# Ledger of designs, part 26: VH-VL binders against Phosphoglycolate phosphatase

Target 1, 238 residues: Phosphoglycolate phosphatase, of Staphylothermus marinus (a3dnn7)
Amino acid sequence: MIRLAAFDIDGTLTINRSSTVLCLEAIDALRKLEKNGVIVVLVSSNALPVVVGLKKYIGLSGPAIGETGALIYYGEEEIVATTKYSAKQAYLDVLEKYNEYVYGSWQNMFRLHDYALKIRKQYLSKDNEIYSLIKEYVENKYPYIKVGYSGYAIHLTPKDTGKGKALKQIMEKHGIRREETMGVGDSIMDWEFIKETKIKVAVANADPELRRKADIVTTKPSGYGVVEIVEKILDKPP
Short names: E, the ipSAE of ESMFold2; O, the ipSAE of OpenDDE; V2, 0.75 times the mean of E and O plus 0.25 times the DockQ between their complexes.

## First folded at step 7 (VH-VL; framework fv_felzartamab)

Design x2 (from p67 with light chain Y31W; at its last look DockQ between E and O 0.09; V2 from the best seeds 0.00; counts 0 for: pae E 16.1 > 2, placed apart)
Fold by ESMFold2, look of step 7:
Structure x2 (fold): chain C 238 residues (1-238), chain A 119 residues (1-119), chain B 107 residues (1-107)
Amino acid sequence: as target 1 above (238 residues)
Amino acid sequence: QVQLVESGGGLVQPGGSLRLSCAASGFTFSDYYMNWVRQAPGKGLEWVSDISFSGSYIYYADSVKGRFTISRDNSKNTLYLQMNSLRAEDTAVYYCAREYWDSSGFDYWGQGTLVTVSS
Amino acid sequence: DIELTQPPSVSVAPGQTARISCSGDALPKEWAYWYQQKPGQAPVLVIYEDSERPSGIPERFSGSNSGNTATLTISGTQAEDEADYYCQSADDSGTYVFGGGTKLTVL
């Protein structure tokens, strides 16, 4: 019996991995989970207002995870930080040093702990090289910061937090055991929260490494894979 | 409560085959990933293979890929390792270990079964 | 690289603090786990997720992971702590690696 389902947004609830356009069928599936009493948690590296706005307009009552796990929204009077650190100094340093390759995400104006860099268009073919360069620089100079790359942005995040830690905190608060949970994503970066769940789901177009670790790989990509797994869960609860 | 019991070890010549079994009890076997880990006499631990709780995903160490086959039968609470084309370097105690999906590591291990590959 | 390097041995007097290091390039981005193995026995998990203790593991066992190095610390070391200790982590492909092991001698 699944009581909590956690979903990544970009590449998972969208029509594909290259668009921010939501798959409307996936949104309908999430609302069906909500109606059936499943706590739906959106798990994202986006700024918290983006995640909270999305969950509210979809009609989800569960908590939301933003800033790569650094912030949890339980309600308007209960927003919880999962770290005492901020990547702000490291981010400003990278902007000064690596301005040729990257610029700041517009969302950084709304962030407290996790900061995002976007790779300039002319360097996208070398994105892994640029990511590796920035990762080496930041992690050597700022040992309390980790650097990740989601395929959408390079994130500078305090090491003492992450999507998995945030999800575990939500599970403890709601009295939900791992055996009652499902996690769905498209990127190896989602493994951090998916590994904390019983049913580990990768959508069909997910990174090969995530598909290798998942218990279920859907036959449909991105949001259409979400429809597939939600239908399976509601049809045959564990 | 939790028990993992390996069997099927023994003496075999190079190029031969053996099938190891691991009988599980005291927990819901089908909810867990299972692993084989081996230890050559007087040496350290070496991870061999991992299988997801449905059996859909299987991973091997490079040293055994193509020669060993991990499988499981959830109706019998049993993990298997089919070892073909055995080499002297495969001589080891083979442990089965339960894998926590929540990052808690290999929290339960069997007693191991000895495989000796020699002419 | 994906290799985890441990010292072959560490010696400590009873009641002293033992520190066992584990170095590797995976450690800044993945959890470290520690296992104790006494002669003729299967390994026992003593630390998970860098610093967490399973139920039943004495409080004298602690762990940390900083930079490229994870450290198992045993405070107030007892004779029964004499064992081999292995660190373990994962690589990006989802496979696992163990360190070479450290023999802890209590004298």
Scores: ipSAE 0.000, ipTM 0.424, lowest interface PAE 16.1, mean pLDDT 89
Fold by OpenDDE, look of step 7:
Structure x2 (fold): chain C 238 residues (1-238), chain A 119 residues (1-119), chain B 107 residues (1-107)
Amino acid sequence: as target 1 above (238 residues)
Amino acid sequence: QVQLVESGGGLVQPGGSLRLSCAASGFTFSDYYMNWVRQAPGKGLEWVSDISFSGSYIYYADSVKGRFTISRDNSKNTLYLQMNSLRAEDTAVYYCAREYWDSSGFDYWGQGTLVTVSS
Amino acid sequence: DIELTQPPSVSVAPGQTARISCSGDALPKEWAYWYQQKPGQAPVLVIYEDSERPSGIPERFSGSNSGNTATLTISGTQAEDEADYYCQSADDSGTYVFGGGTKLTVL
């Protein structure tokens, strides 16, 4: 029986991977899971206030993961940092050196550990090259920082944390075994937490690598895929 | 600065018991999954067991299930492996290894401690 | 119970490219990890998550994963690269598996 289900937000709970618009059907599906006693965990690289806001207004009571796992929200009185480091200095250095190609996410004003960079529009066609350039620079200069690219933003994240760590901590805190969990995502970056779950799910339009790794690939994309898998789980609990 | 130091290895008779320790330093011990991996003389690596942050979740290789017990004392930054009912095939260098964040790999290893099971 | 298979040995001349394969049912479902082990020493992680290189590992080391086979590639192999190399992955039960190891000889 599934006791916990973790979901990425961007590209997973949205209408598609190019939109930030929530799939309302997916939101309803999450609420159904919670009503059936499943702990629903939102997992995101977004700033924690964004994730917590979504959690709150969706009506979910479970923990939320922000800043690529660096922060866990258990409640108003319990926010846990899963890292002792901050990528702030690395972020500032990148801005100084590569501001021609990238700019800081507005959410960085509300970030503590993980910092996000956006690629300027005129260079989007060279996003992979820019990512590689920044990755090499940062990881060589800051051995405690890892650099990832979600397709939405370049993230500078402390190496001692991640989405997987955060989820594992949540699982242990709540006494939930791996066998009782499901993870759903659209990006290969989501594998960090999905691989820690029993039922590993990729939506139909997920990265090819994630689809290859997943146990289940939905037939429908993004939020509609979430609806599909939730219905399946509720109809035939493992 | 991450350091793992195994101890407790030695010679033991078949059916005997031995307790290994791994002293960790240079990182927040309680924040990491820890593992034991062994290597028989002249052979390859074999995963033995892992343990979660607080010890709530434990897994064993089939070859050691029911005989070995992994544990940890986070207050002492120490990982343990209690080995009972030892067999000749348990003869190996035993490594403690830290599990890499968000990964299923091992980023730091100790120097290992030799366990020899022989009559 | 998953199994990872490696060639027992690979030989290369200095400066040549060495390729070590690792095949198994866990791939591509799980990430592959690679370790270098020199005589009398503990293993050292050289590749994680199929193709990521830890800090301090030379750039000549790279990894890839295609189908059910992961590959460790050492470009411009040096004498110091002579060692045993192990691939590692995980099964669905949360246990870990190592390949049998490959002895890389630099002649």
Scores: ipSAE 0.474, ipTM 0.826, lowest interface PAE 1.5, mean pLDDT 94
ESMFold2 (binder alone), look of step 7: mean pLDDT 91; pTM 0.940

Design y1 (from p90 with light chain E52D S93E; at its last look DockQ between E and O 0.67; V2 from the best seeds 0.00; counts 0 for: pae E 18.0 > 2)
Fold by OpenDDE, look of step 7:
Parts: structure tokens; C-alpha cells; sequence
Structure y1 (fold): chain C 238 residues (1-238), chain A 119 residues (1-119), chain B 107 residues (1-107)
């Protein structure tokens, strides 16, 4: 029986991977999970206020993960940092050196540990090159920072944290075993937390690598895939 | 062996209604999405509608939204398509098709049933 | 709505390789599926998830997907392969779309 289900937001709960518009059917599906006693966890690289806002207005009572695992929201009186470090200085250095190619996410003013960079429109065709350049620079200069690219943003994240670590902490806090969990995502970056779950799910339009690694690939894309897998779980629990 | 058998097709006047059925056998019906796909005479395939395992999730093509209703009875292993306000352009062979579990491939099709909308 | 574009017809001599293309903006992110339809018959799935072949489908059938184009390849084409071929994928709203179909003629 599934007791906890973790979901990525961008590209997973949205109508597609090119939109930030929520799939309303997916939102309803999450609510149904919770009504059936499943702890629903939102997992995101977004700033924590964004994730908590979504959680609140969706009507979910479970914990939320923000800043690529650096922060866990358990409630208004309990926010936990999973790292002692901040990528702020690295972020500032990248801005100074590579501002021709990238700019800071607006969310950074609300971030504490994980910082996000956006690639300028005129260089989007070279996104992989720019990512590689920044990754090499940052990881050489800052040994405690790792650099990832979600397709939406370049993230500078402390090495001692991650989506997987955060999810494991939540599982431990709630006494939930790995065998009782499901993870759903669309990006290879989601593998970090998905691999910590028993039922590993990729939506239909997920990154090819994630689809290859997943136990289940949904037939529907993004939020509609979420609806599909939730319905499967509720109709016929594993 | 997987079998899908459509029925309910026939001649109907514009503005009329018709209900199609698809009897499924040879697999666990409630474990799969089911679809209707139609093909006008001499034309290509057009997806019409799908329905999830329990029927809680339904999608329609824009061309049939508001007029067609897909449903299923898992206790009877039967898929339905209620077609209202039929138009001449709805004339087609209607197929029921089963989805594969880990992809949106239609791995099994019925023989189809012909719906003709004509005055 | 997304659109999948196929050539209306392709001709090939027996024993030669036939290639049928399917182009669409969704194909870089979505799987392509291929169906064979012979006159008076229901479609038959011949390729799923871009390149996987269902059991019972001859090995001469293969599929690939690169960029915005999926391709069905029939090596050593036989007379019995003469049929209409349709590609299929999903749109951004979780619904499905078919290509216009390609008539394959074996000369």
C-alpha cells in the first residue's frame, strides 16, 4: 500500500513541459490521494514560498520540498534546512563573469541555499554549452556546490543536500518505509528523489533517460500522466 | 485472446442520436484506458475519445466535445459511446481501441462499426 | 492542436527499403506510434514508443525518432506490406493525434 507520493511540479503537474499552467485534473488527483490517506509531497527546485503557496492553495496538508531539497516545509512553525551552506556567493560570481549569457531568477531574492540562473533568449540554442561552462567554473571554484540544469534553469546547490535527501527525511519523520512510496517526475533531475521511492514513475513526455530508468511510464503527458497513475493507484493499489 | 467487438452502428438522420458499444474480452478490462477512433470513408484515422480505468478521467476531440459521451461498465467489460446531435461529418467507421499500459499505443482494435449520418 | 504530417504516398520496388516520415513539433518530446491498415481491415500496431516492435510484427519493420521527425522503415519490402500507414502521438493536452496517413505502394 502506498502511504506517500512525491511529485515534481514543473512539467509534471503542469499541462505540459513548456507551460507553467497547472493541470487542474492533476490537482484534483492529488487531492484525491490525500483524501485516501496518502501523504502528498510536492518536490521542487523553486523557492520555498512558491512551493508552499502551491501546496496551500491546492489544499494539501503534507510537507513540501523547495530549493532542490535544501528546505523542507512541515508547517508554519516548522521549516527545516537540510544544508549548512549557501550557493549565494557562487551565484554572484557567475553573474559577474557570465552575465552575457545568463541572468538571475527573480526567485533568488527569496532563496537561501539554492540559486537559479536563466539563460538569455539569444543563447538558448547553446544552453548545453553554457551549462557546461558554468558547471565547470562553479564546481572548480566551489567544491561544496553542485550545478544542475533542469531545462528551465541552471541551479547552484550545496552538495550536502538534494531532493533525495529531503524526501528521505520526510519519510523517516513520518515512519514511512521505502516500499510504501511513489515518486513521479518529468526531468532526469527528478531521479534524485524518484530513485528513493518504490514505485518510480515517469510521465510520458519525460526526459528519455528518466523514462528508461522508471518502473512505470505513463501513457499521458505531464499532469495528465499524473492523473493516470493516481487513478491506477486508487483503483488498484499495489 | 484479446477481442474487441463494436456494435450499434447504423443509419441515422442529422441531429439524431446513436449509442455504440464495445464488448471486451481476453484481458483485465478495468486495467486499461479505452478509446474510440473513427475513420470517415476513404479518409484517415481520427481519435475521438478516451476513458480511464474507472471512468474518472475522460478526454474528447474538439470535434465531438459537447455532443459525444464516452463511458464504460467494468462489470460488463463494455465501452460505450453516446453520440448526440450527429452531423454528416460524423459518418465513419468507429473503432474501439485498447491502450497499452506503459505507452499510449493502441495495441488492439475492434473490427469497427459503421455510422452513417444522412438525410 | 498539434499536427503530424506524412507524405500522402510512397512507392517502393519489392525487396527495396521503404521509409515513411512523420513530422510534428511534439515529436521531440513525445513518442511516435505506427499503424498499418489494409483495405477493409482495422489498423494494426507495428511500432510503438518510436522504435519498439510488438510481438508478431516482422523484423523488417523498424522505427526511429530524431528531432521533429519519426520514421517508419520497412527493409526488404514485400507485396503484402502494401497498405496505409499512420503515425500517432499525443498533444500537449493529453489527447491523441494521427498523421494523415501514407499509402505505400509496392511496385
Amino acid sequence: as target 1 above (238 residues)
Amino acid sequence: QVQLVESGGGLVQPGGSLRLSCAASGFTFSDYYMNWVRQAPGKGLEWVSDISFSGSTIYYADSVKGRFTISRDNSKNTLYLQMNSLRAEDTAVYYCAKEYWDSYAFDYWGQGTLVTVSS
Amino acid sequence: DIELTQPPSVSVAPGQTARISCSGDALPKEYAYWYQQKPGQAPVLVIYKDSDRPSGIPERFSGSNSGNTATLTISGTQAEDEADYYCQSADSEGTYVFGGGTKLTVL
Scores: ipSAE 0.000, ipTM 0.496, lowest interface PAE 13.1, mean pLDDT 93
Fold by ESMFold2, look of step 7:
Structure y1 (fold): chain C 238 residues (1-238), chain A 119 residues (1-119), chain B 107 residues (1-107)
Amino acid sequence: as target 1 above (238 residues)
Amino acid sequence: QVQLVESGGGLVQPGGSLRLSCAASGFTFSDYYMNWVRQAPGKGLEWVSDISFSGSTIYYADSVKGRFTISRDNSKNTLYLQMNSLRAEDTAVYYCAKEYWDSYAFDYWGQGTLVTVSS
Amino acid sequence: DIELTQPPSVSVAPGQTARISCSGDALPKEYAYWYQQKPGQAPVLVIYKDSDRPSGIPERFSGSNSGNTATLTISGTQAEDEADYYCQSADSEGTYVFGGGTKLTVL
């Protein structure tokens, strides 16, 4: 029996991996999970207000994970950090030093721990070189910060946090065993939380590495894959 | 052992309608997305439409949007394509195709049914 | 809107290696799939997920996908391999696209 289902947002609940347009069918599928008493957790690198706003307007009662796991929203008076560190100082330093190549995500004004940089379009052909420069600079100067790159955004994140750590804390608080859980995503970065679940799902257009690790790879991409797996869970009783 | 058998093709005037059927056997039909793919005489393959397990998620190629309706009846193991407002360029062999569970592959195809739209 | 471009024909001598290319902007992010179609027959899947062979497909068929180009390779080509070959992929919008097809001739 599934009691908790965790979903990445971008590339998983959207119409594809390059758009923020929600797949309406996927939203309906999440609402079906909610109606059936499944705790639905949105797990995202987005700033917490983005994730919480989305969960509320969809009508989900479960907790939300933002900032790549650094923040958990349980309710209006219970927001929990999973790290004591912030990448804010490193982020401001990088903006000053590397402003020719990068600019800050608009969401950073709402972030506390994890900060995102975008590579200016004229330098996208050198994105890995720029990422490597920033990674070397930050990790040398700020040893408590790790630098990652998703192919679109460079994230500065405290080393001691992640989506998996946050999901485990939610499961502990709700008394939910791994055997009662499902995780769905599109990126190898999602493996950290998906590996903590019993049923490991990758959408059809997910990174090849994630698809190889998953128990189930959907036949449809992104939000349409979410519809597919939710139908399987709800339409085929145990 | 998987079989897909299309039917319902024929000669139709422009502006007319046809309904194609695809009878499925040898697999659990309700576990798979299903597709229509067409091939005009002497030309290549063109994807037309797909439909999810329950029929809740549907996509169409731009060339057929608003004119064609895909549907399925899982109790009868049958896929359908309702074609309205037919045009000469819709003339093709129409194939029913089963989607593989973990990819975008069409692992089994029917024999096709010919639709001819001409005066 | 996405396109998969294939050469219209490829010729190969029996026993030699045939290579059929498929180019498109989707291929760095999506898997390529390959179908063989003989005259008057439905297509048959020969490669999926860039390089995997379905059960019953001879080992002489292989595939790769690098950059914007996927390649179907047939080693030790036999006369029975003479057919049309189509590549296929999905776009990011949840639709599917086929290449224009390549006629493989075995001389």
Scores: ipSAE 0.000, ipTM 0.422, lowest interface PAE 18.0, mean pLDDT 89
ESMFold2 (binder alone), look of step 7: mean pLDDT 92; pTM 0.938

Design y2 (from p90 with heavy chain D50Y T57E, light chain S92D; at its last look DockQ between E and O 0.79; V2 from the best seeds 0.00; counts 0 for: pae E 12.7 > 2)
Fold by OpenDDE, look of step 7:
Structure y2 (fold): chain C 238 residues (1-238), chain A 119 residues (1-119), chain B 107 residues (1-107)
Amino acid sequence: as target 1 above (238 residues)
Amino acid sequence: QVQLVESGGGLVQPGGSLRLSCAASGFTFSDYYMNWVRQAPGKGLEWVSYISFSGSEIYYADSVKGRFTISRDNSKNTLYLQMNSLRAEDTAVYYCAKEYWDSYAFDYWGQGTLVTVSS
Amino acid sequence: DIELTQPPSVSVAPGQTARISCSGDALPKEYAYWYQQKPGQAPVLVIYKDSERPSGIPERFSGSNSGNTATLTISGTQAEDEADYYCQSADDSGTYVFGGGTKLTVL
């Protein structure tokens, strides 16, 4: 029986991977899970306020993961950092050195540990080169920081945290075993937390690598895939 | 700076019991899954058991299930393996291994302690 | 039970590229991890999550995972690379499994 289900937000709960618009059917599906006693966990690289806001207005009572796992929201009085470090200094250095190519995400004003950079439009065609450049610079100068690129933003994240770590802590706190969990995502970056779950799910339009690794690939994309898998789990629990 | 030090190994008769310890230092012990891995003389590595942060989640290899008990004392930064009903095939160097934070990788290993089960 | 299969031995001349395969049903869905073990020593993680290299591991070590086979590649193999190499992964329940190990001999 599934006791916990973790979901990525961007590209997973949205109508598609190119939109930030929530799939309302998916939202309803999450509510159904919760009504059936499943702890629903939102997992995101977004700033914690964004994730918590979504959680709140969706009507979910479970924990939320923000800043690529660096922060866990258990409640208004319980926010836990899963890292001892901050990428803030690294972020500032990158801005100073590479501001020609990148700029800071607006969410950085509300970030504590994980910081995001956007590539300027005129350099999007060279995004991989820019990413590599920044990655090399940061990881060389800051051994405790890892640099990732989601295709949307470059993330500077402490190496002692991640989506997987955060989810594992949530599972531990709630006494949830791995075999009692499901993870759903659309990006290979989601594998970090999905791999910690028993039922590993990729939506239909997920990255090929994630689809390859997943136990289940939905027939429908993004939020509609979420609906599909939730219905399957509720109708026929594994 | 991470250090894992196994102890408790020795010679024991078949059917006997032995308790292994692993003293951890150099990291926040309670923040990581811990594992036991063993290696019979001249043989390969065999995963034995893992334990979650607080011990709420535990798994065993089929070969030791029902006979071995993994536990941990986070206040002492120590991992344990209680081995009961020991068999000759349990003869091995037993390693404690720390999991990496985001994967199933064992990024740090102790030097191991030898357990010999023989009549 | 999921099993990982490795060749018992691989031999390479110094400077050549060594490739050690690890095959198993878990590998299409799970990461592969690689450990180096020298005689009388504990294993050392050399590759994690298929292709990630821990700090301190030489760049000549690389990993890949495709289909049901993970591969550890050592480019420009050196005498010091002579060791046993083990692949490791996980099954669906989250328990772990090791390959049988490969003895790499540098001729």
Scores: ipSAE 0.012, ipTM 0.549, lowest interface PAE 8.9, mean pLDDT 93
Fold by ESMFold2, look of step 7:
Structure y2 (fold): chain C 238 residues (1-238), chain A 119 residues (1-119), chain B 107 residues (1-107)
Amino acid sequence: as target 1 above (238 residues)
Amino acid sequence: QVQLVESGGGLVQPGGSLRLSCAASGFTFSDYYMNWVRQAPGKGLEWVSYISFSGSEIYYADSVKGRFTISRDNSKNTLYLQMNSLRAEDTAVYYCAKEYWDSYAFDYWGQGTLVTVSS
Amino acid sequence: DIELTQPPSVSVAPGQTARISCSGDALPKEYAYWYQQKPGQAPVLVIYKDSERPSGIPERFSGSNSGNTATLTISGTQAEDEADYYCQSADDSGTYVFGGGTKLTVL
């Protein structure tokens, strides 16, 4: 029996991987999980207010994971950090040193631990070179910080946290065994939390590497894949 | 500096019991899954058991299931393995291993403690 | 349960490249991890997540995972690399499995 289902947002609950437009059918599917007593957890690198706002307006009662796992929202008076470190110093340093190539995400003003950089439009063809340069600089100078790149934003995140650690903490707090869980995503970066779940799901348009690692690959993309897997789970509860 | 120190190994008769301890320091013990891994003399590594952050999730190798009990005390930074109904094939060096949070790697190991089951 | 199969031994001349294989059905879906163990010592992690090196591991150590096979590669092998090497991954029950180990001899 699935008691907890974790979903990435961008590329998974949206209409496709290049849009922020939510797939309304996927939102309805999440509401069906909620109505059936499944704890639905949104897992994201977005600032916590973005994730919490979304989960509330969808009508989900489960916790929310923001800042790449650094923050867990359990309720208005219970926000838990999963790290004592912050990437803020490294982020400000990178902004000063690499201002020609990158600028800060608007969300950074609302972040505590994980910070995002965007590559300026004129340098997107060199994005891997810029990412590598920043990664080498930051990880050498700030040994507690890891640098990741999603193809959209460069994230500076404390090494001692992540989406998987945050999901594990939620599972332990709720007394939920791995056998009772499902994780759904579209990117190899989602493997970090998906690997912690029993039923590992990749949507049809997911990264090839994630599709190879998943237990189930949906036949439909992004949010439509979410509808597919939710219907399968609710029709055949474990 | 991460340090894991096993203790409690020794000679025990078949059918006997033994309790292993692993004292942890140099990291936030309660943030990590902990593992026992054993190695019989002249043989390879065999995973024995792991325990989650709070102890809510526990798994055992089939070879020890029902006889061994893993536990942890986060207030004392200590991992335990209670070994009951010991058999000759349980003779091994027992390692305490720290699991890396971002992967299933065992990034730090103790020195091991020898358990010999013989009469 | 899933098995990881390693050759029992590999011999290499100093300065040459050693390759140690690890085969198993879990490997297309799971990361491979590699440990070096010298006599009388605890294992040391040398490769994690297929190809990543922990801090302090020489650049001559590298790893890959393709199909059903993970490979540990040591380029420019040195006498100090002589050790037992174990691969490790997860099994289908959510627990861990080790390969049988490979004795690397540097002749």
Scores: ipSAE 0.006, ipTM 0.529, lowest interface PAE 12.7, mean pLDDT 90
ESMFold2 (binder alone), look of step 7: mean pLDDT 92; pTM 0.939

